# VHH binders against Putative lipid kinase MamU (mamU): the designs that were tried, part 4

Target 1, 297 residues: Putative lipid kinase MamU (mamU), of Paramagnetospirillum magneticum (q2w8p4)
Amino acid sequence: MRIAAIINERAGTVACLSPPVVAARLSAIWTSLGHQAHVTLAEGKDMGRAIRKACRDPAVHAVIIGGGDGSLSRSLKHVVGSGKSLGVLPLGTMNYVARQFGVPFDLDRAAVALADAVPTPTDLGRVNDRFFLIRACLGAFPEFIRSRDEARRKGGSFLDGALAGLTGLARGHRLIEAELIGPDVQARIATSFFMVSNNMCRDSDPFQLERERMDGATLGVYIGQGAGPFSLMDLGLQVAMGRWASNEALIRGSLPWLEIRTRQRKPLVSIDGEVEKMEAPFRFDILPGVLPMLVPK

## First folded at step 21 (VHH; from d4 with S106K)

Design k5
Fold by ESMFold2, fold request of step 24:
Structure k5 (fold): chain B 297 residues (1-297), chain A 122 residues (1-122)
Amino acid sequence: as target 1 above (297 residues)
Amino acid sequence: EVQLVESGGGLVQPGRSLTLSCAASGFMFSWYAMGWYRQAPGKQRELVAAIWGKSTYYADSVKGRFTISRDNAKNSIYLQMNSLRPEDTALYYCARGKTFDTISGKYEFDYWGQGTQVTVSS
C-alpha cells in the first residue's frame, strides 16, 4: 500500500536518534515489506500542512503520524472524511493513543506492526470544533497538565512531571460552577473538574486512561467533587491505586452527547493532553466509526 | 430496566433508629441524583433527603436526625433515621432523578420504588 508518514522531528525519540536516521529506518522497513512509503520530517505547523497534503493525495492509502498525542489530536480534522487510514508511531512522551491500540513501543516493531495492520473503524470524540481521540478536560486537570508539561520540558522524568502536576493542582484549586444539559441530565452543579473521554475508561488502568473499547459509540463523562486541595489529592491518589471508579466523589456517566456551560467564558481546557483556552459552552458528542485506525493484528 | 428496591422498614418505638436501604439497578448509578420521599397517612408526599455525589439535601423536619449516604460500589443508597418520632410514620420511597440544582438544593425525581413502611409507635 502507499504510505505517507509524517514524523515530528522535535518528538523526544526522534530528536535523540537523529531525524534523518529515523526516516531512513522507517523507509527501509516498509520498503522491505513491499510497501511504497514516503517519509516526511516536519515540525510545528508544517506537521499539519504535510498531513493535510497526504490526506488529499489520491494515491495515498494510509497516513502514519510519528509524534506525541498532541500532534495526532490536532491533525484529526485532516484525516476524518479523507478516505485514508490513520496509523500512529509512539514517538512522543505519553503515547496514550499508541498504547490504546497496542502499537509496540519499539520503533522497528511499531513500523512492522502498522504495515501489517487492519483498518478498524474507530470512534472520535468532539468538543465544539475540535476532535479528540483520548479525552477533554475542564477544571483542575488542565492546571495539572500545564504543571506536568513544564517539568517535562525542563528535562524531568515522567514521575517528575506527574508530581509537578499534582503540585499545580494543589495550588490552583477552585470549583467550577456549570450547567449540564444532556439526554439524562439537566443540572446546575459546582465541581472540581470534568473529564469527557472517547468511550468509557477502564477502571483498572490508573494514569493510562485506557478505554475499554473504541467502538462503543459513547462518551465517558467523569465529574469530580472534592473540597480543598487535600480532598482532590486524595482523589488523585485513589486514581493512582486503581480505585477511582468507586469513589463517591467521582460521578461517572455514559452519554452520546453533553453540553457544559461554565460561568467562566473562556476557561482553560485540555484536549488529548494539549492545553488551550476555549470559549464556553462546550458541546461534546461522539462520532461513531469515523476514523479508520491501523490496529495491529 | 430501572429498578429501585427499598428495604429496612418496620415497627419501632419512639426515640429508636432504623436504617433504610435502596438497591438500584439498570442505570449508571453515580450519574444520577438519588433521594428518599415519604408519604404519611393523609399527607402529601415529601422529599426527605437527596444526594448527588457529595452534595446532600435534607428536609427541615429531619435535619440532624436523618443521614443519607450512598455506596457507588454497591449501587445503593441509605437513610439512617435516628431519634424517630411518631410523625415520621410513613411509606418511604427511594427515588432517582436527572434534573437538579445542587447549589439551590432543588431536586426532581423521575423514578420511584414501591416503598417500605416505617411505623413509629409505642
Scores: ipSAE 0.707, ipTM 0.875, lowest interface PAE 0.7, mean pLDDT 84
Fold by OpenDDE, fold request of step 24:
Structure k5 (fold): chain B 297 residues (1-297), chain A 122 residues (1-122)
Amino acid sequence: as target 1 above (297 residues)
Amino acid sequence: EVQLVESGGGLVQPGRSLTLSCAASGFMFSWYAMGWYRQAPGKQRELVAAIWGKSTYYADSVKGRFTISRDNAKNSIYLQMNSLRPEDTALYYCARGKTFDTISGKYEFDYWGQGTQVTVSS
């Protein structure tokens, strides 16, 4: 197999190990296993160029992204439809995708596992023109993430990030009045929490965002009810306690598509952990099996 | 298939209480608003109460006396009816919501159970 690996130089794990060292190590592992591997170190806009190049190379069979969930998410627009399999090295902070597909967090083990991984058709969520593997969020959560990440980028600790996130959430806390249009439902609600996931999350641990399957051809839709940051905290607590599914303040659904109309023209949206402004309305749908993911055996 | 099964109806004296239950199946319960309708003899069906998440609606005629609740784990809704009056005599229907507006309090429904009879008489 010919592997093109694009490693995010800014990824936390990479920064700690030295990017060239990581690249050399990965190359050595894959070569030793009989694969042809080309490892590219990139950052920022260069990541996209490298990924695009790899996806257009007819000799490449698999594209492996080394980075966080955000890096992986940004790769989707290039990988989808390219015929290439997508692998992930968990070099970020949360690494939800790697967790979902059972990729080891240890670099060497991950590399080995990916080399022997099986391309597995995987569903992909979409909001307007953006793909997502894990989830897209509206409301207060994007602000939390934005503030958290800003603090972390400035060298803050995990706790600093969390506190910054909470502060950001408090400052940016706005109820979103939204109209929801689905196959069987039309609804209007004011809430600070919208989450749309690629397939349904397990009831036991919504924070881990684990799915039983990634080929269920459905979107998970989660709407929080309650005004203010305290309600969100309570919801978070309930989720942590494994009672989120039974929480009356949480409306959950399984839908093939959903349209959300908001009064705000360009609210903040979190897509696989990356925050951006996106223009309403938000049209969500699920694309069954469109992404071949490298799943470790 | 969507199924709604009501229970708990009966004959009661004025001033007494009664709790209706509705068991739902065939759909993701937590996503939908649920409601209770009633139809008295010779009268039109009327919305009594509705619930979506924590948001509730009550008809003016039952405010303060009736309480709608839901249990997502049991896929059930309940209608606690207190201080019952002869005017509350009706066939009570469980219903699944089609349109839910928690801001305006407007609820529309598209699926109905078979109903449970509530008779309030001295």
Scores: ipSAE 0.790, ipTM 0.904, lowest interface PAE 0.7, mean pLDDT 90
Fold by OpenDDE, last read:
Order: C-alpha cells, then sequence, then structure tokens
Structure k5 (fold): chain B 297 residues (1-297), chain A 122 residues (1-122)
C-alpha cells in the first residue's frame, strides 16, 4: 500500500530524536516491507495542511499520524469521508488511541505493526461539527487541562502543570447547570463534570481511558455529582483511578445521541484533550463505523 | 422491554420496619432516575421517594422514616421503611423516571411495576 505519514515534529518522542532520523527510519521500515511510504515532518498548521493533502491524494491508501491524541483528533476532519485508512504512531504523552488499538509504543515495532494492520471500521463521536475519537468534556476538566497546558507551555514541568491544573480547578470551580435531552430522557442537573465518550468506558488502570469497544454504536455519558470542592476532588481522584464503570458517583449512560443545554453560551470544552470554546447547545451523536482505523493484527 | 418487579411487601405492625425491593431490566439502569409510588385505597397515587445517582427526594410524609437507595450492579432500588404507620398502608409501585430535575426536585415517571402491598395494622 501507499502510506502517507505525517509526523509531528514537536511530539515528545520525536523531539528526543532527530526528526529527520525518525522519518528516515520509518521510510526504511515501510519500504523494506514492500510499501511505498512518504513521510512528512510538520508542526502546527502545517500538519493540518499535510494531512489534508494526503487525504486528497488518490494514490494514498493510508494516512498515518505520528503524534499524540490531539494530533490524531485534528486529523479526523480530513480523514473522515476521504476513503483513507487512519493509523497512529504513538508519539504523544498519553496515546489513548494507540493504546486502545494495541499499537506498540516502540517506534520500530509500531511501524511494522501498522504496515500489516487491517482497516477496521471504527465509531466516531461528534459534538456539533467536531469529531472526537476519545471523549468530549464539559465543566471543570477543561479548565484543568487549560491551566495545565498553559503552565507547560511556559516551560513548566509535569508537576508544575499538574499543580497549575489543580489550582485552576480550585479557582474555576463552576457548577454547570445543564439540561440534558436524550432518548426518552430529559434531565436537569448541576455538575462540575460532564464527559461524553466514544463508546462506553471500562474500568482501567489509573490515568487510563479505555473503551469497551470501538464499534458499539453508542456514546458513553458520564455525569459527576457534587457541588463542593471536596466532591470535585473525590471525583477527580476516582476518574484518575480509572473507575469509569464502577464509580457510583458517576451517573452513567449509553446513548446514541445527547443534547446538552447550558446557561453559558460558549463554555470551555475539551475534545480529545484539546481545549476550545464551543457554542452551546452541544449536540452529541455517534457515527458508527465511519472511520477505517488501522488496527494491528 | 422495560420491566420493574417489586417485592418485600407484607403485613407489619405499627412501628416496625419493612424493606421493599425493585428489580429492573430492559434498560440501562444507572442512567435513569428511579422512584417509589404508593396508592392507598380511595386515594391518588403519590410519589414517596425518588433517586437519581446520589440525589434523593422524599415526600414530606415519609421524611426521616423512609430511605431510598439503589444498587446499580443489581439493577435494583430499595425502600427502607422505618417507623411504619397505619397511614403508610398502600400498594407500593416501583417507577422509572422520564424527567429528572435534581435542582427543583421534580421527577416524572413513565414506567411502573405491578406493585407490592404494604399493610400496617395492629
Amino acid sequence: as target 1 above (297 residues)
Amino acid sequence: EVQLVESGGGLVQPGRSLTLSCAASGFMFSWYAMGWYRQAPGKQRELVAAIWGKSTYYADSVKGRFTISRDNAKNSIYLQMNSLRPEDTALYYCARGKTFDTISGKYEFDYWGQGTQVTVSS
């Protein structure tokens, strides 16, 4: 097959290695396995351009993104509907998607695995016009991420980021009053935590987020309860512990679609780890099997 | 198909306790609010207690005496009734919520079980 690989030059793993060296290695591996591969190093807006170009190339069969979950998430708008298969090289920090699909974290092994991977129809979540492969969050979590990322951008350590995030949570503890509209259900609740996931989440190891499956044609909906700082801390701890299914503090649902109406017109939303302001109401739905994902055998 | 099956009713003396159970099936239990209704002879059905997640509601007539709880693993809700009174005599129904407003305390329900009879008499 013909592979177009777009590698984020700023990805943590790549930054530790010489980007050109990484590119050469990938090319060599795929070529040795009988594939035609073009590797592009890019960053920021250029990455999007490269992805778009690859998706529009009729000769390309697979687009492989080297980066984190955010990079992968941003590629979705180009890949969906393009006819191209999507692969991921786990070069980011958390690499939830790669982990979900069993892509090795070792670069060489990952490259080899992807070369022999099978395009597998994968569900996508959508909020308004934005696709998400992992989850979308409202409430305190986006604030945490924002603060964390700001600290990191300023040269802070991981711990600095975490502390900044926690501080941000403490300052921004906002209960979101939301009206929820779903199949056969209407609800009103005040909460600091809304999470909508692509498919249901299972209990996982700490700091992990794993879906039960990626082809269940459902959204996972998770609502936190509690208005106080302690409740928020507890919720955060539980979430961090990976107790998605067993945590009774979370109202858990499985829905094909959900509308969330908030008082705030444009609250912060985290989409696959990327924070942005999005205008309410938030309309969530699941798109079954719309993404051919390269899944290692 | 949504199914709600109540159990635990019976005859009890005033001042005693009784625990009702409701087993639910046919839907994702954890997502829905659940509740208990009761209907005494010649009276209208009234909401006794409701629960959504950890949020609970109680009718004034049962506050301090009744406790609603849920077990998501068992797809069940319970109504612990303490200090029972003759006026608590009724057919008790388990119900699934349609509308859940935890802010206002308003609950609306759309499915009910067949009910379990609770009779409090000396």
Scores: ipSAE 0.805, ipTM 0.906, lowest interface PAE 0.6, mean pLDDT 92
Fold by ESMFold2, last read:
Structure k5 (fold): chain B 297 residues (1-297), chain A 122 residues (1-122)
Amino acid sequence: as target 1 above (297 residues)
Amino acid sequence: EVQLVESGGGLVQPGRSLTLSCAASGFMFSWYAMGWYRQAPGKQRELVAAIWGKSTYYADSVKGRFTISRDNAKNSIYLQMNSLRPEDTALYYCARGKTFDTISGKYEFDYWGQGTQVTVSS
């Protein structure tokens, strides 16, 4: 097949192994398997440009993205509707998408597995005009991430970032007032966070990123009413320990769509791990089967 | 199939306590508001208490005496009724709702149980 691979040269795994070495290895593997492969190294805004160019190329069958989940998330708009299959190499830190689809974490094995994979229709989540593969979050979680990332950018350690995230929650946290509108809800509430996932999380646990399936044609909706960072950490800990069913502060639902109208005009949102401000209201939809993912056999 | 099954009613003397239970099935329990209504002889139905997540509502007539609680693991809600008075005599119904405003304390319900009788008398 004709493969266009776009590799984020700033991704940790790529930087550690050297970008040209990674590109050469991938090209060699795919060529040895009889494919026509074009590997592009890119960074920053050039990632999106390269991905869009590949998705518009009528000769290309598959687009393979190597980088972190954020690079993938921002590029989904170019892949949907392009007629191309999407493959993901686990070259970032967390690699949630690669993990979800069982892509081997060894670079060589991943390249072989994707080359032999079959396109599998996969659901996508959408919030307003933005697609997401994993989840979108409002409230406490985006605040934690922003504070953590600011500390890390100034040279802090991983632990310094985690502490800064907790400190940020303690300093500025407040409840979100919001109106919910959906097929099975018409409500006004105050809450600490929303998590809207692409399909239901395993065991209905919003802190486990694994999905039982990616073709269930549903959003997972998770709402927490913990106050302050210690209450939120306790809720998260109980959920991580499998105790979510006994915590009345955790609300969960399964819906094909949901509209959230926050009182705050432009709250922080996390979309597949990337934090930004986004203007309310937020319309969430599940889009069944719109993404042909290359899933290893 | 949505089911709401109440229990715990009975005859009790003024000043005593009762706990009502409602077992729910057939829906994603934590998503919905739950509540207790009552209907006294010759009166219209009255919302007594409601709960969604940690947000609660109580009618003025029972505030401080009744407590609604919810156990998501058991798909159940409870109404602890303390310091019962003769005017609390009523048929008590468990209810489920999807239309509500926890800020203003307004709740609407779309499913009802059969009810359990509470009679407070000497």
Scores: ipSAE 0.707, ipTM 0.880, lowest interface PAE 0.8, mean pLDDT 84

Design k5
Fold by OpenDDE, look of step 23:
Structure k5 (fold): chain B 297 residues (1-297), chain A 122 residues (1-122)
Amino acid sequence: as target 1 above (297 residues)
Amino acid sequence: EVQLVESGGGLVQPGRSLTLSCAASGFMFSWYAMGWYRQAPGKQRELVAAIWGKSTYYADSVKGRFTISRDNAKNSIYLQMNSLRPEDTALYYCARGKTFDTISGKYEFDYWGQGTQVTVSS
C-alpha cells in the first residue's frame, strides 16, 4: 500500500515531539511493514494543499491525517470522492474520530494499526457544503468553543480555557429562534443548543460522543431547551452525570435530513470542533457510506 | 406503527382530581410534541394541553387547573387535572404532534389514541 501521511505540525502531540522525529518514525514503521510511505509535515493552508495533492495522486491508496478532529474534518472535502481511504493519527486533544474507530493513542501502535487497517465505508454528515464526521452545533456551544480556544491560544491552561468558555457563554448567551423542517416534523423553537451528529450518539457516554455504529444512515439531532446560562449549566451537569438521555429538556431525534432556519443570517457554527460563521439556512444531510475510513482490525 | 394508549379516565365529583396517562410506541418519543385533546358531546375536538420538551401549552379553559408532563424513559405523557368541573366532561385523546410552535403556542397533531372517558358529575 502506498501511504501519504500529512502531519499537522501544530498538533498537540507533535508539538511535544520533534515534528521531524515523528515523521521519520512513522516512515520507518510503515516501510518496515512493507508499505511505501511519504510523510509530509504541514500547517495551516499548507496542510490543505498537501492533502489535496495526495488525494489527486493516482498512486496513493491511503491518506493518513496526523492531527486533531479539526484537521481531519478539513480534509474531508478533498478525500470524499477521491477514491482514497482516510486514516487518522490521534495527535489532537480530544481525538473523537480516532476513538470512534479504535485507533490507538500511542503513535507507534497507531501507525502499525493503520498499516493493517481495512477501508470501511463510513457515513458522513453534511451541513450545506461542509462535511462533518462527528457533529455540527449551533447556539451556545460554538461560542463556548470560540472563547475556550481563544484563551488557550493566549497560553491558558485547559482549565483557563474552560473558564473562558463558560464566561463566553454567559456573555454571549443568545437564544436562537429557529424553524426546524424535517421529514415529518415542522417546529419553531427558541433554544441555546443545537447539535447534529453523524449517526446517533450512545446514551451511556455523552462525553465521548461515541456511536454504536457509523453506518446507520441517520443524523442525530439534539436540542436543548432552556433559557439562560443556568439552564445550560444544568444541562451540562446532567450530561456529565449520564442522565441527559432522560432529561426532558433534551429533545432527541434520528433523521435522514434536517433544515434549520434562523433569524440570524450568519450565526456561529461549530463543525467537528472548529468554529466558523455560516450563512443560514442550514441543510443537514446524512451521506451513507461515502467515506472509506481505515479501521484497525 | 404509531400507537397511543390512554388510561386513567373515570367518574369523579366536581372539585376532585384525576390523572390521565398515555403510553406511546412506534416512534422516537422524545422528538415529538405530545398533547391532550378532548371532545365533549355535541362539541368539536379541542386542544387541552401540549408539550414539547419543557415547553407547554394550555387552553385558557384549563390554565391553572391542568398540568401536562412527559416521561421520555417511559414514552408517556400525563395530564394532571385538578379542580374538575362538569364542563370538563369529555372523551380525552392523546395525540402526537406534527407541527410545533413553542413561541406562538400553536400545535398541530396527526395521530390520536382511542381516548379515555372523563365524567365530572355530582
Scores: ipSAE 0.783, ipTM 0.897, lowest interface PAE 0.7, mean pLDDT 90
Fold by ESMFold2, last read:
Structure k5 (fold): chain B 297 residues (1-297), chain A 122 residues (1-122)
Amino acid sequence: as target 1 above (297 residues)
Amino acid sequence: EVQLVESGGGLVQPGRSLTLSCAASGFMFSWYAMGWYRQAPGKQRELVAAIWGKSTYYADSVKGRFTISRDNAKNSIYLQMNSLRPEDTALYYCARGKTFDTISGKYEFDYWGQGTQVTVSS
């Protein structure tokens, strides 16, 4: 197939091996397997431009993005509706998307696996104008994830990451007062956080946000059960122990859409691990099968 | 198909205790509010207690005597009724609610079970 690969030259794995070495290895592997491949090294805004250009090129069949989950998340708007399939090389730190789809973490093995993959229709989540492949969060959870990921990036152990995440939760102890409007339930509640995932999550390692499937045509919705600082500490401990998705500390739902109306106009949100402020209300829906993902066999 | 099955009712003396159970099926249990209604002979249904997550509501007539709880692993709710009085005599219904406000304590219910009779008499 005709592959356009865009590699974030600032990604940790690429920096360790040298960007030209990574590009040369990928090109050699894909050429030896009979594909027509163009490998582009890019960073920052140049990454977005290269991805958009590849998605608009009628000669390109597949776009492969080398980087972390953030690079992938920002690229979704270019890929959806382009007619191209999307592949991921796990060149970032956590690589949740690559892990979800079973892409090998070894560079050579990943390149081979993606070359033989076939496009698989994959669900995509949406909140307002933003696509997400993993999840979106409101409240204390974005703070926990940021603190955990920073500790792990600096070489911290699993326990160091969990402790850093719990410290971050202490900062985000404020209650979210919100109205929920969905196809079956309408409610006004207060909680420490919301998480909306692309499909339902399974009970996995606390730092691996695995979904049960990526074609279930549903959002997963997770709401903290308690309020106040002590319930936040209890939640943080359950999350650190990896028992958050199905545990007694969370209210969970499966639905095709949900509107969350917060009192705060522009709260902090996390979308696929990227933290930003977004204007309420938050209109979530699932887009079944809209993303042709290259999934290894 | 939504199913709510109550159990645990019976005849008890004043001052004694009973625990009612309700087994639920056919829906994602933790997502919904759950509650207990009662209907005394010749009276309309009265909301006794409600729960969503860890948020609870109790009618004034039962505060301090009744406790609602839920076990999401067993898809069940319970009503612990202590210090029972003759005026607690009623048919007790398990209920599911999909419109509620945990801040104001207002709950609307859309499904009821068949009920379990509680009779408090000397």
Scores: ipSAE 0.683, ipTM 0.868, lowest interface PAE 0.8, mean pLDDT 84

